# Miniprotein binders against q53ft3: the designs that were tried, part 18

Target 1, 195 residues: q53ft3
Amino acid sequence: MFGCLVAGRLVQTAAQQVAEDKFVFDLPDYESINHVVVFMLGTIPFPEGMGGSVYFSYPDSNGMPVWQLLGFVTNGKPSAIFKISGLKSGEGSQHPFGAMNIVRTPSVAQIGISVELLDSMAQQTPVGNAAVSSVDSFTQFTQKMLDNFYNFASSFAVSQAQMTPSPSEMFIPANVVLKWYENFQRRLAQNPLFW

## First folded at step 18 (miniprotein)

Design P9
Fold by ESMFold2, fold request of step 24:
Structure P9 (fold): chain B 195 residues (1-195), chain A 107 residues (1-107)
Amino acid sequence: as target 1 above (195 residues)
Amino acid sequence: SPESYKKAIEYAERAKRYALFAQKYAELLAREAIKNNDPESYEEALRLFREAAELYKEAAELFEKAAELYEKGDKEEAEKLMEEAEKYKEEARELFYEALRLYEKLR
């Protein structure tokens, strides 16, 4: 039903279904992870009127789970980026996973997804230091990154008067970088979700 | 006794949530079967979701009756209903998971 992605790791597409309405992904070496992406695979949608509350869990010093609400995914917003770097020492929140027979290993954190009524989800409050990324936030970050790329690349542009011959070196005209930048901005403005 | 009452109520509410979840999937599959003009492919998964929903409802009713018996102090009969309700819940779970597996293959 769900996928989970961490930068530098293979995408996980086979959540452990620990109850009819609860799914878990393991995150080994969780202390090095700053962000996770949770998304719907498109294989099984939520039923009408339902969605997913997304939680992060890590073991405390006794191996007891500490659960924190990160945010939500729904059929209408089927993917989100959650920041977890500031949560690894935080206090737990109310959560629906306490009655589950979930195996806890001391060095492994978990992402939990609880399928719930949308009305019930509206009453839940994510942990305040977690960053919930929508497509809008991803688009804004991407635009800032593209601006930085253009400015950086342009700072290395050379005129013909500054060039030296080299059979193994290649250069690009600065106008090509600008053209790429403008084209990419137009694509983002037309479809922020094409990523 | 107060702890046994609370446990029975919690199990009843959980079973009600699962009944609703199964029912909502049955409704979704019924709409997809019509939309795709393919009722035969969806027939078994739809049947299983509906049957799971009914069994979860039966389990919830038995858990509620057990809670009432705990309140009256009829511990032995309450425990008997709790065990019976758990059997319905386990059967419903098996059907629900099978229905999900069938639905995933259809998509």
Scores: ipSAE 0.585, ipTM 0.836, lowest interface PAE 1.7, mean pLDDT 79
Fold by ESMFold2, look of step 20:
Structure P9 (fold): chain B 195 residues (1-195), chain A 107 residues (1-107)
Amino acid sequence: as target 1 above (195 residues)
Amino acid sequence: SPESYKKAIEYAERAKRYALFAQKYAELLAREAIKNNDPESYEEALRLFREAAELYKEAAELFEKAAELYEKGDKEEAEKLMEEAEKYKEEARELFYEALRLYEKLR
């Protein structure tokens, strides 16, 4: 139902559905992450009158989950970028070495999505600095997805001399992928929301 | 005990939310079937969402009855209802997930 993207990482498209209305993505090494994009895959929409509240969770100094509301995704706003730098400590300190205690342990944070009634979501207040401009974030996200797809498809390129015959398998010329990539970039530059 | 009472109430409220969620999907699929003029393709997923919603409602009622029994001190009967409610909830969950899988394939 949902995807989760961090710059420089592979997109996650298989949320762990931990309940009928709860979905989770794991974020290992979360302290290196500044932004997260949460989006609907388009496979299953929310029912009318419902949407998703998006949370960030990290373990506190005692290993207990701390949950913070980042914002929302809905059928009308199916993607959002959230800033999570500055949400990774319980102290709020912003000096160059982070917290007073320099010791760090490995940690896994989570992005949680809770499906809720829109009226209930309207009563919730996100942490103040989590959401960013969706147009700029959408362009950045889409560019990364475009790069990821092109790099993935290109990693399978072989010359015709290197191919083994496989009559039961279909092939796509590599230049088709390049033309798609170039066309998509052009359309995105003209209108980031052309979808 | 207060702990058992709170657990039963929490489970009842959770089941009510799942019933509503399943019913909202049933309404969505019914509307899409009409919009696409294709009720046959949506029939099984729609049936599963509706059945899941009914089973979640039954689970919620049993959890509420269990909470009432805990309050009256009938712990043994309350625990039996909690077990029965959990079975309905788990069955509803399986139908709900299957309905979602069928819906995903339709799109």
Scores: ipSAE 0.663, ipTM 0.864, lowest interface PAE 1.3, mean pLDDT 79

Design U13
Fold by OpenDDE base, look of step 20:
Structure U13 (fold): chain B 195 residues (1-195), chain A 83 residues (1-83)
Amino acid sequence: as target 1 above (195 residues)
Amino acid sequence: SPIQEEFEKLMERAEWHFEWAERYYEYGDKEYALLYFEFAARVFRKAAELAKKNNDPESYKEAIEYAEEAQKYAEEIQKELEK
């Protein structure tokens, strides 16, 4: 139902379902993470009148989990970006994730998604600093994502002379990727939220 | 009074949603702006209901006016998203 994306890392599409209405992603080496994207996979929508509350958990100095509400995802807002870098010194809040006996290594944080009624979600207040508050921050995040994708794609680039015949495979010219990248950057510069 | 305290907490929460809705709208995230205006409207209405039960017509009026304003903004954004 959900995916989690950190810049420079592989997309996570397999959440651990810890309850019927609760999903968890592990974030190794969380101290290096500035932003996290949480999104719906599009396979299963929220039921009518329901959405998801998105929580972040990190270990405190004693190794105890500190949970904070980042924000929300809904059918109308199926993806959201959260800044987590500034939360590392924050106070914990009430959360629906009980004492999960997850053996946490000190370097692993978690993203938790709780499926809840919209009315219940409205009664919650996210931490203010989790929101991407500046166009610049969002632009920087997006640029890193774009660069990561471009670098990844370009690493597979080969000349036609270097290609091994594979009739079952489709190939995309590197110029197409470059053109896409340039167009995306242009659109991003015009409107960081063009999608 | 406990009821007044609860009312004030609801108003504060609704105001928080409202302010963030405005911020998200300014930022260009219309979907989140819409969501938070809807949340604001819901919580303001809840505050209004509480005021009504407490026989506080002034608080009721205030909460309803804010609820209507939040709802208006939500509706306007919804129309923008449908274009």
Scores: ipSAE 0.611, ipTM 0.871, lowest interface PAE 0.7, mean pLDDT 85
Fold by ESMFold2, look of step 18:
Structure U13 (fold): chain B 195 residues (1-195), chain A 83 residues (1-83)
Amino acid sequence: as target 1 above (195 residues)
Amino acid sequence: SPIQEEFEKLMERAEWHFEWAERYYEYGDKEYALLYFEFAARVFRKAAELAKKNNDPESYKEAIEYAEEAQKYAEEIQKELEK
């Protein structure tokens, strides 16, 4: 389960599942978006030997989708910031999403996440340096927000494991995610730079 | 030949991952550095397997040495993350 965040917008936590292993988030008004954050929700990791390939799709001048590989998320890298400015006129790449299985709106870009074997992911090369870690206000804000969420959620996951009946499995209650989201959104509305 | 072309493509892809792993490490993104070193090692090993099937021991040795180098960097970074 995945989340998608754009600065100044509500976090999306309910991806459209277009196949058993493929998930999509819509990005309306994509031309104003420079960065997107993709992260894993909950305590359920990717299966052993698997991870997520993250794609960006936008409609070209003919309204046809152009898909580009942004990068990856894995159990060892559960969140990443991707720069999508400049990609809105970039060259498409091979991708695992079929047009029939994805709801498409011509004025809306999409983030696609495909759950794949690590061996398959290793055979792919992202478009340039889309995943960013350089210093800028958006990147620092988003990383601090992700760290805050991770620390908050992790404390509840440990508490869940201590309660049995599933001591070998960690869960994050749904209301923990909602509470974090509501608190974060409230603080962002009061001070967009509170991070 | 098609096999030599495939080997060269695999080596280039693995080198691409290796170079990005180094850049992410320099940026301070140890999680991505680890990921890309592991990906480089996987692709170098795939290239080594192809060279072995093609009875090309020089290419095999080159690819496996790069795979082992990438794996060593990944192991070092993994230890840093586990501190």
Scores: ipSAE 0.628, ipTM 0.876, lowest interface PAE 1.4, mean pLDDT 77

Design U8
Fold by ESMFold2, look of step 20:
Structure U8 (fold): chain B 195 residues (1-195), chain A 83 residues (1-83)
Amino acid sequence: as target 1 above (195 residues)
Amino acid sequence: SPIQEEFEKLMERAEWHFEWAERYYEMGDKEYALLYFEFAARVFRKAAQLAKKNNDPESYKEAIEYAEEAQKYAEEIQKELEK
């Protein structure tokens, strides 16, 4: 009925059905995952008046499962991208000069899908930053933001001959901005979810 | 009162759905915009029903007007999806 996709991994299409109305996908090594795509395979639609509430579960520091509502899938919205990186107790970034010695225990999170009445789903509020726009809309919005930033920064460009001394101010060569812009576009085209 | 607190919670939930529906529409995700406007309408109508039961006509009017606005947007988006 459902599929689950993480960038750089094979699609999962064999959900474990744990109840008549509940399906689960395991996400091993979930701490490295930032986004997950949940979608209907198209073989079995939801019954009329029903849809799917999508949850993310991870173990807390005591090993107890913590479930959070990511959002929804329905016959009218059969695919959605959910950000899960902000929902985990992620360990901080190591600083550059004193590497922390950490022990990482293998851990498995879960994506749960509960088939429910639309009226019941409407009474739930997803976590605020989980659901992401469609990949096409996200890509288009991001491209416009990149264009806007590049055009704005470029509007301040001057040649060395046009510069006046400003000892308290730092400058960035215009080609650095162009290089960043081109690199970001390339990465976005290869994987819209790389961030 | 507990009834007023329940009403306010329903209104906040419906407004949350309504605002996200608007954001999804502006981002071009018409399918989610439609879904969230429909959810907002459902929750606003539930809030209106509670206000009616509590004999609060001003709250009833506010909730039902928002429900009708959300439903109107949902119907317009549905037509766009049908071309």
Scores: ipSAE 0.564, ipTM 0.853, lowest interface PAE 1.7, mean pLDDT 77
Fold by OpenDDE base, look of step 18:
Structure U8 (fold): chain B 195 residues (1-195), chain A 83 residues (1-83)
Amino acid sequence: as target 1 above (195 residues)
Amino acid sequence: SPIQEEFEKLMERAEWHFEWAERYYEMGDKEYALLYFEFAARVFRKAAQLAKKNNDPESYKEAIEYAEEAQKYAEEIQKELEK
């Protein structure tokens, strides 16, 4: 139902379902993460009148999880970007995830999504610093994501002479990736919210 | 009074939603702006209902006026998104 994306990392599409209405993603090495994208996969919409409350948890100095409400996703807003850098100094909030007995490595944070009524969501107040505060921040995030993708893809580039026969695999010319990247950059520069 | 305190908390929450709705709209995130104006309207209406139960017509009127304003902005954004 949900996906989670960190710039420069593989997309996560397999949330741990901890309850009928609750999903969790693990974020290793969370201290290096500035932004997280949470999105609906498009396979299952929210029921009418429902959405998702998105929470972030990190271990405090005692190793206890501190949960904070980042914001929301809905059928009308199926993806959102959250800034999680700097939240370490924030106070914990009430959260629906209870005492999860997940043995956490100190470097692992979590994104939790709780499926809730819109009316219930309206009664909650996200942490203010979790919102993407500027178009510039969004652009920077997107640029880093794109650069990391391009670098990753380019690392697998081989010449035709270096190719080994693999009939079960499809190959994409590097020029196609480059053209895609250039087009995306152009569109992003024109309108950071084009997608 | 406990009722007055609850009313004030609802008004503050609704105002928070309203302010963030405006910020998201300014940033070009119309979908989030819409969502938060809708939230603001819902919470202002809840505050109004509480004021009504408490026989406070002035607080009721204030909350309703803000709810209507939030709803108006939500409707305008909805129309923009449909174009």
Scores: ipSAE 0.601, ipTM 0.866, lowest interface PAE 0.7, mean pLDDT 85

## First folded at step 20 (miniprotein)

Design W13
Fold by OpenDDE base, look of step 21:
Structure W13 (fold): chain B 195 residues (1-195), chain A 83 residues (1-83)
Amino acid sequence: as target 1 above (195 residues)
Amino acid sequence: SPIQEEFEKLMERAEWHFEWAERYYEWGDKEYALLYFEFAARVFRKAAELAKKNNDPESYKEAIEYAEEAQKYAEEIQKELEK
């Protein structure tokens, strides 16, 4: 249902479903992360009158998780960008993940998404310093992400003569990736909020 | 009174949503602006209902006026998104 994206890292589309209405992504080496994008995959919409509350968890000095509400995603706002770098010194808030035994490593933070009623979401106030100007932050974030993906994908490029037959594998022409990249860049330049 | 304190908390929360709605609109994020104006309207209405139950017509009027304002902005943004 959800994806999580960090600039310079592989996209995560396999959230750990810890409850019927709760999903968690692990973010290793979280101290190097400035921004996180949370988005709906588009396969399953929220039920009518429902959305997702997005939480961030980092370990405190004692290794205990500190949860903070970043913001929301909904069918009308299926993706959002959050700044997490400034949250490391913040105080924890009430969160829906407290009863879950999640194995945590000191260097690993988590993004938690709780599916909730919009009325319940309206009763919550996200941390203000997690909000970002979409135009400024997204353009920079997206550019880094796209460049990283292109570099990663292109590192596997081989000529047809270099290919080893593997009937069980699917291959994508490098030109397809390049075309996608160029189209995305064009759309981003025209409207940074096109998605 | 406990009811008055609850009313004030609701008004403060609704105002927070309203201010952030304006901020997101200024940043060009119309979808989030819409969401937060809707949240503001919902919470202001909840405050109004509480005031009504408490027989406080002045607080009721105030909350309703803010709810209507938030709803108006939400509707305007919705129209912009549909063009």
Scores: ipSAE 0.742, ipTM 0.916, lowest interface PAE 0.6, mean pLDDT 87
Fold by ESMFold2, look of step 20:
Structure W13 (fold): chain B 195 residues (1-195), chain A 83 residues (1-83)
Amino acid sequence: as target 1 above (195 residues)
Amino acid sequence: SPIQEEFEKLMERAEWHFEWAERYYEWGDKEYALLYFEFAARVFRKAAELAKKNNDPESYKEAIEYAEEAQKYAEEIQKELEK
């Protein structure tokens, strides 16, 4: 019913169903995660009048889960990007997962999705600024990916004087990579969805 | 009183949703803007029903007017999304 995506990782589509209306994704090595995308798989919508409240959980220093409401997904907003980097030292919020005996491991955080009535969801207030604009977050992910690619490719740059002949290999001048990077950045700043 | 405190909490919650709806609209996220205006309207109406039950017509009128405003924004955004 749901998918969970972290930049640089394989998408997760096999949530652990911990109750009829509650689903969990594990996030190993959560301290390196800044954003999480939660989305509906396209074949089964929420029942009418319902939606999903999205929570983030991490173990505190005592190993107890600390749950925080990130925001919502609904049939009208089927995917959202949540910033979690600022939440790892925050206080817990009211949540529907407190009575469940969820087995946890060290270093593993969780994304929880609770299917609820829209009326119930409206009574909740997410932790501030966790849910980001999809346009802003798309731009941030793409810029990070672009910077990473440019820095990686540039680390292999050599001058023509340092180049050794390798007739079985193809080479790309560093200027081509730089021009591609600058052009892509410009297009992305003008319209993050141009591709 | 406990009832007045509950009313004020509902109004504050609805205003929180309303303000976030405005921010999402400004940012171009019409889907979240619609969702949060709808949530604001729901909570304002809940506050209005509490005021009506408590025989407080001034609070009722205030809450229902905010609910209608939020609903009007939601309807306008819905039309924009339908193209």
Scores: ipSAE 0.597, ipTM 0.867, lowest interface PAE 1.5, mean pLDDT 79

Design W14
Fold by OpenDDE base, look of step 21:
Structure W14 (fold): chain B 195 residues (1-195), chain A 83 residues (1-83)
Amino acid sequence: as target 1 above (195 residues)
Amino acid sequence: SPIQEEFEKLMERAEWHFEWAERYYEIGDKEYALLYFEFAARVFRKAAELAKKNNDPESYKEAIEYAEEAQKYAEEIQKELEK
């Protein structure tokens, strides 16, 4: 349902589903991460009147997780960029993921997505410094991430002759990825915040 | 009173949403601007209903006026996104 992207790293599309309405991505070496993109895969939309609250968790000085609300994703806003580099000294809570049995490593942060009612989401206030503050920063980050994603996807490209039958897997033609990349670059150039 | 405190918390939250909506709009993120204006409107309306239950017509009027303003901006952005 969700994907997570860090510049210079492999895209993550396999979230750990820790509950029916909760998904978690692991972020190793989180101290080197400035921005994270969370996006919907497009396979399953949110139900009507629902969206996703996006949380960031890092270990405190005692190794205990500190959760902070970054922002939201919805059917109308299926992707968002969050700045996490300035959150390391912030305060947080264990909710809504605190009660979940999640395997934690001290050097690994987490992105959590909680599927919630829009009305419930409206009752929450994200941390202010998680928002992207400038168009320039956003553009630079987005371009790096796009390049990384394209390179990653392209690395798995195989010719038809090299394909092995796998009825349980779906395949995307490389041309589709390229077209997506080109269209994204074009729109980014026109409006850095088009998505 | 507990009701007044709750009202003030709702107004503060709604104002936060409203301000961030404006910020996102300024940087060109219309989808997020729309979302946060909608959130602002919802929370202002909730505050208004609380004021109404508390028989506070002045607070009700204030909250409704802000809700209407937030809703107006949301509608304008929605129209922009549909073009």
Scores: ipSAE 0.598, ipTM 0.863, lowest interface PAE 0.8, mean pLDDT 84
Fold by ESMFold2, look of step 21:
Structure W14 (fold): chain B 195 residues (1-195), chain A 83 residues (1-83)
Amino acid sequence: as target 1 above (195 residues)
Amino acid sequence: SPIQEEFEKLMERAEWHFEWAERYYEIGDKEYALLYFEFAARVFRKAAELAKKNNDPESYKEAIEYAEEAQKYAEEIQKELEK
């Protein structure tokens, strides 16, 4: 039903079926792998209302599997590329493979595909998608922009004793700039995409 | 409030899907854009139902409007894929 491809390696098309709705591919020498392609072979579509949740598993320091959700494949998206190079020290997540007895060599990672309802898949957010890196870059840019604005505006701060008499000139107290800066940082930390 | 916290978590999950749907659309991955807009709509509707059960019409309106927006984008992309 599924294929798994790593650049420079032969395609795998014979998944180990560990349950009626669970499929696994072994990835030997996984530490040299940066990306994997997961795809449907094209002869057996997902049942109506279902799709595939794609997981990456690697052995932790004790040799125990740590599973992470990479993303999805569906009849409407039958092939996808997943980056795994940054996941080899990530946290485990809840996953559907923990009850299965799977023969594993400690230095071999795995790709797992779980056939699930689309409603169930919508309740999950992938950990290893490139999305995390893009959000991190936006957050870093935004923080630099905030720091630049605050430092620039603060360089013009004056005390009331330093104000000159100029009735037509308007001033903003420095604490207004600080309040805006602190509020914006707080909102950004709570939701990096609030804007 | 535990119910307000759950509502906010659902809205954040749906917004995550919605924003990534927009990014997938921008880079030309219409198949993932469609999938993620549909996921966003599903989760926004779940948030709206929670708000309705909590007799919170302002939150209900917010969630349902986002759900309808996500569904509209999904329908537009689906038509593009069928051309």
Scores: ipSAE 0.532, ipTM 0.833, lowest interface PAE 1.7, mean pLDDT 77

Design W35
Fold by OpenDDE base, look of step 21:
Structure W35 (fold): chain B 195 residues (1-195), chain A 83 residues (1-83)
Amino acid sequence: as target 1 above (195 residues)
Amino acid sequence: SPIQEEFEKMMERAEWHFEWAERYYEMGDKEYALLYFEFAARVFRKAAELAKKNNDPESYKEAIEYAEEAQKYAEEIQKELEK
């Protein structure tokens, strides 16, 4: 249902579902991360009147998780970018993920998505410094992310002669990825917040 | 009173949503602006209901006026997104 992306890292599309309405991504080496993108995969929309509250968790000085509300994703806003670099000294709570038995490593932060009613989401206030404060910062992050994705995808490119029959797998031509990349860059240049 | 405290918390939360809606709009993120104006309107209305229960017509009027303003901006942005 959800994906998570950090610039310079592989996209994560397999969230750990810790409850019917709760999903978690692990972020190793979180201290080097400035921004995170959370997005819907497009396979399953939110039910009517529902969205997702996006949380960030990092270990405190005692190794205990500190959860902070970053913001929201909805059917109308299926992707969002959050700044997490300035959150390390913030206060948080254990809810809504505190009661979950999630395996934690001291060097690993987490992104949690809780599927909730829009009415309940409206009753919450995200941390202010998690919002992208400038269009320039967003553009820079997006560009780095796109470059990394393109490079990663291209590393798996094979010639037709190198392909082995695999009827259970689907293949995407490398040219499709390139066209997507070029189109995305063009749109980004025109409007950094087009998506 | 507990109801007054809850009213004040809701007003503060709604104002936060409203301010961030404006910021997102200025940044060009109309979808988030829309979402936060809708949140503002919703929470202002809840605050108004609390004021009504507390027999505070002045607070009720204030909350309703802010709710209507937030809703107006949300509707305007929605129209922009549909073009």
Scores: ipSAE 0.631, ipTM 0.876, lowest interface PAE 0.7, mean pLDDT 85
Fold by ESMFold2, look of step 20:
Structure W35 (fold): chain B 195 residues (1-195), chain A 83 residues (1-83)
Amino acid sequence: as target 1 above (195 residues)
Amino acid sequence: SPIQEEFEKMMERAEWHFEWAERYYEMGDKEYALLYFEFAARVFRKAAELAKKNNDPESYKEAIEYAEEAQKYAEEIQKELEK
């Protein structure tokens, strides 16, 4: 239903579903992360009148996670970038993910997505430090995301001689990915907000 | 009173959403601007309901006027996104 992308890392597309309406991604080595992208995969939209509240949790040494509201995703805003490098530990709400999430290691932070009524989401105020507030930060994050996509796609590249035929699959030549990457970099340098 | 304090907190929260909607609009994030104006309108309307239950017609009118302003901005942005 959801994806989580961090610059320089593989995209995560398989959230841990910890309740019917609650989804979690692990973020190991979270201290090296400045921004995270949360997005809908597009296969299952939110039901009408609902959306997703997105939270971040520092690992707590006592095993009691504390959650901070980063913001929201909805059918009308299906992807968003959140800044996590400026957050403070010990602040936040345990409301949607309290004891239901097992902290598997003390150093692993988590992104949580709680599917809620829009009316309930509106009653919450995200932490101000999570908002992306400048073009410079946006450009830096976007460049790192592009590098991650290129590295990810390139790790699956095979030569034509290495391919095993599969008529039911679609394939994209590797040079298309490179051309897209080069074009996106050029456009971003000309206009950081083109997309 | 506790009810008046709850009303004031709702108004403050709605104003927070309204201000962030404006900031997102200035940043070019029209989708978030729309979302936050809609959230502001929702919270202002809930504050109006509380004022009505508390027999406070002046607070009711204030909250409804803010809700309608937020809704107007949301509708304008929705039209921009559909162009």
Scores: ipSAE 0.623, ipTM 0.868, lowest interface PAE 1.3, mean pLDDT 78

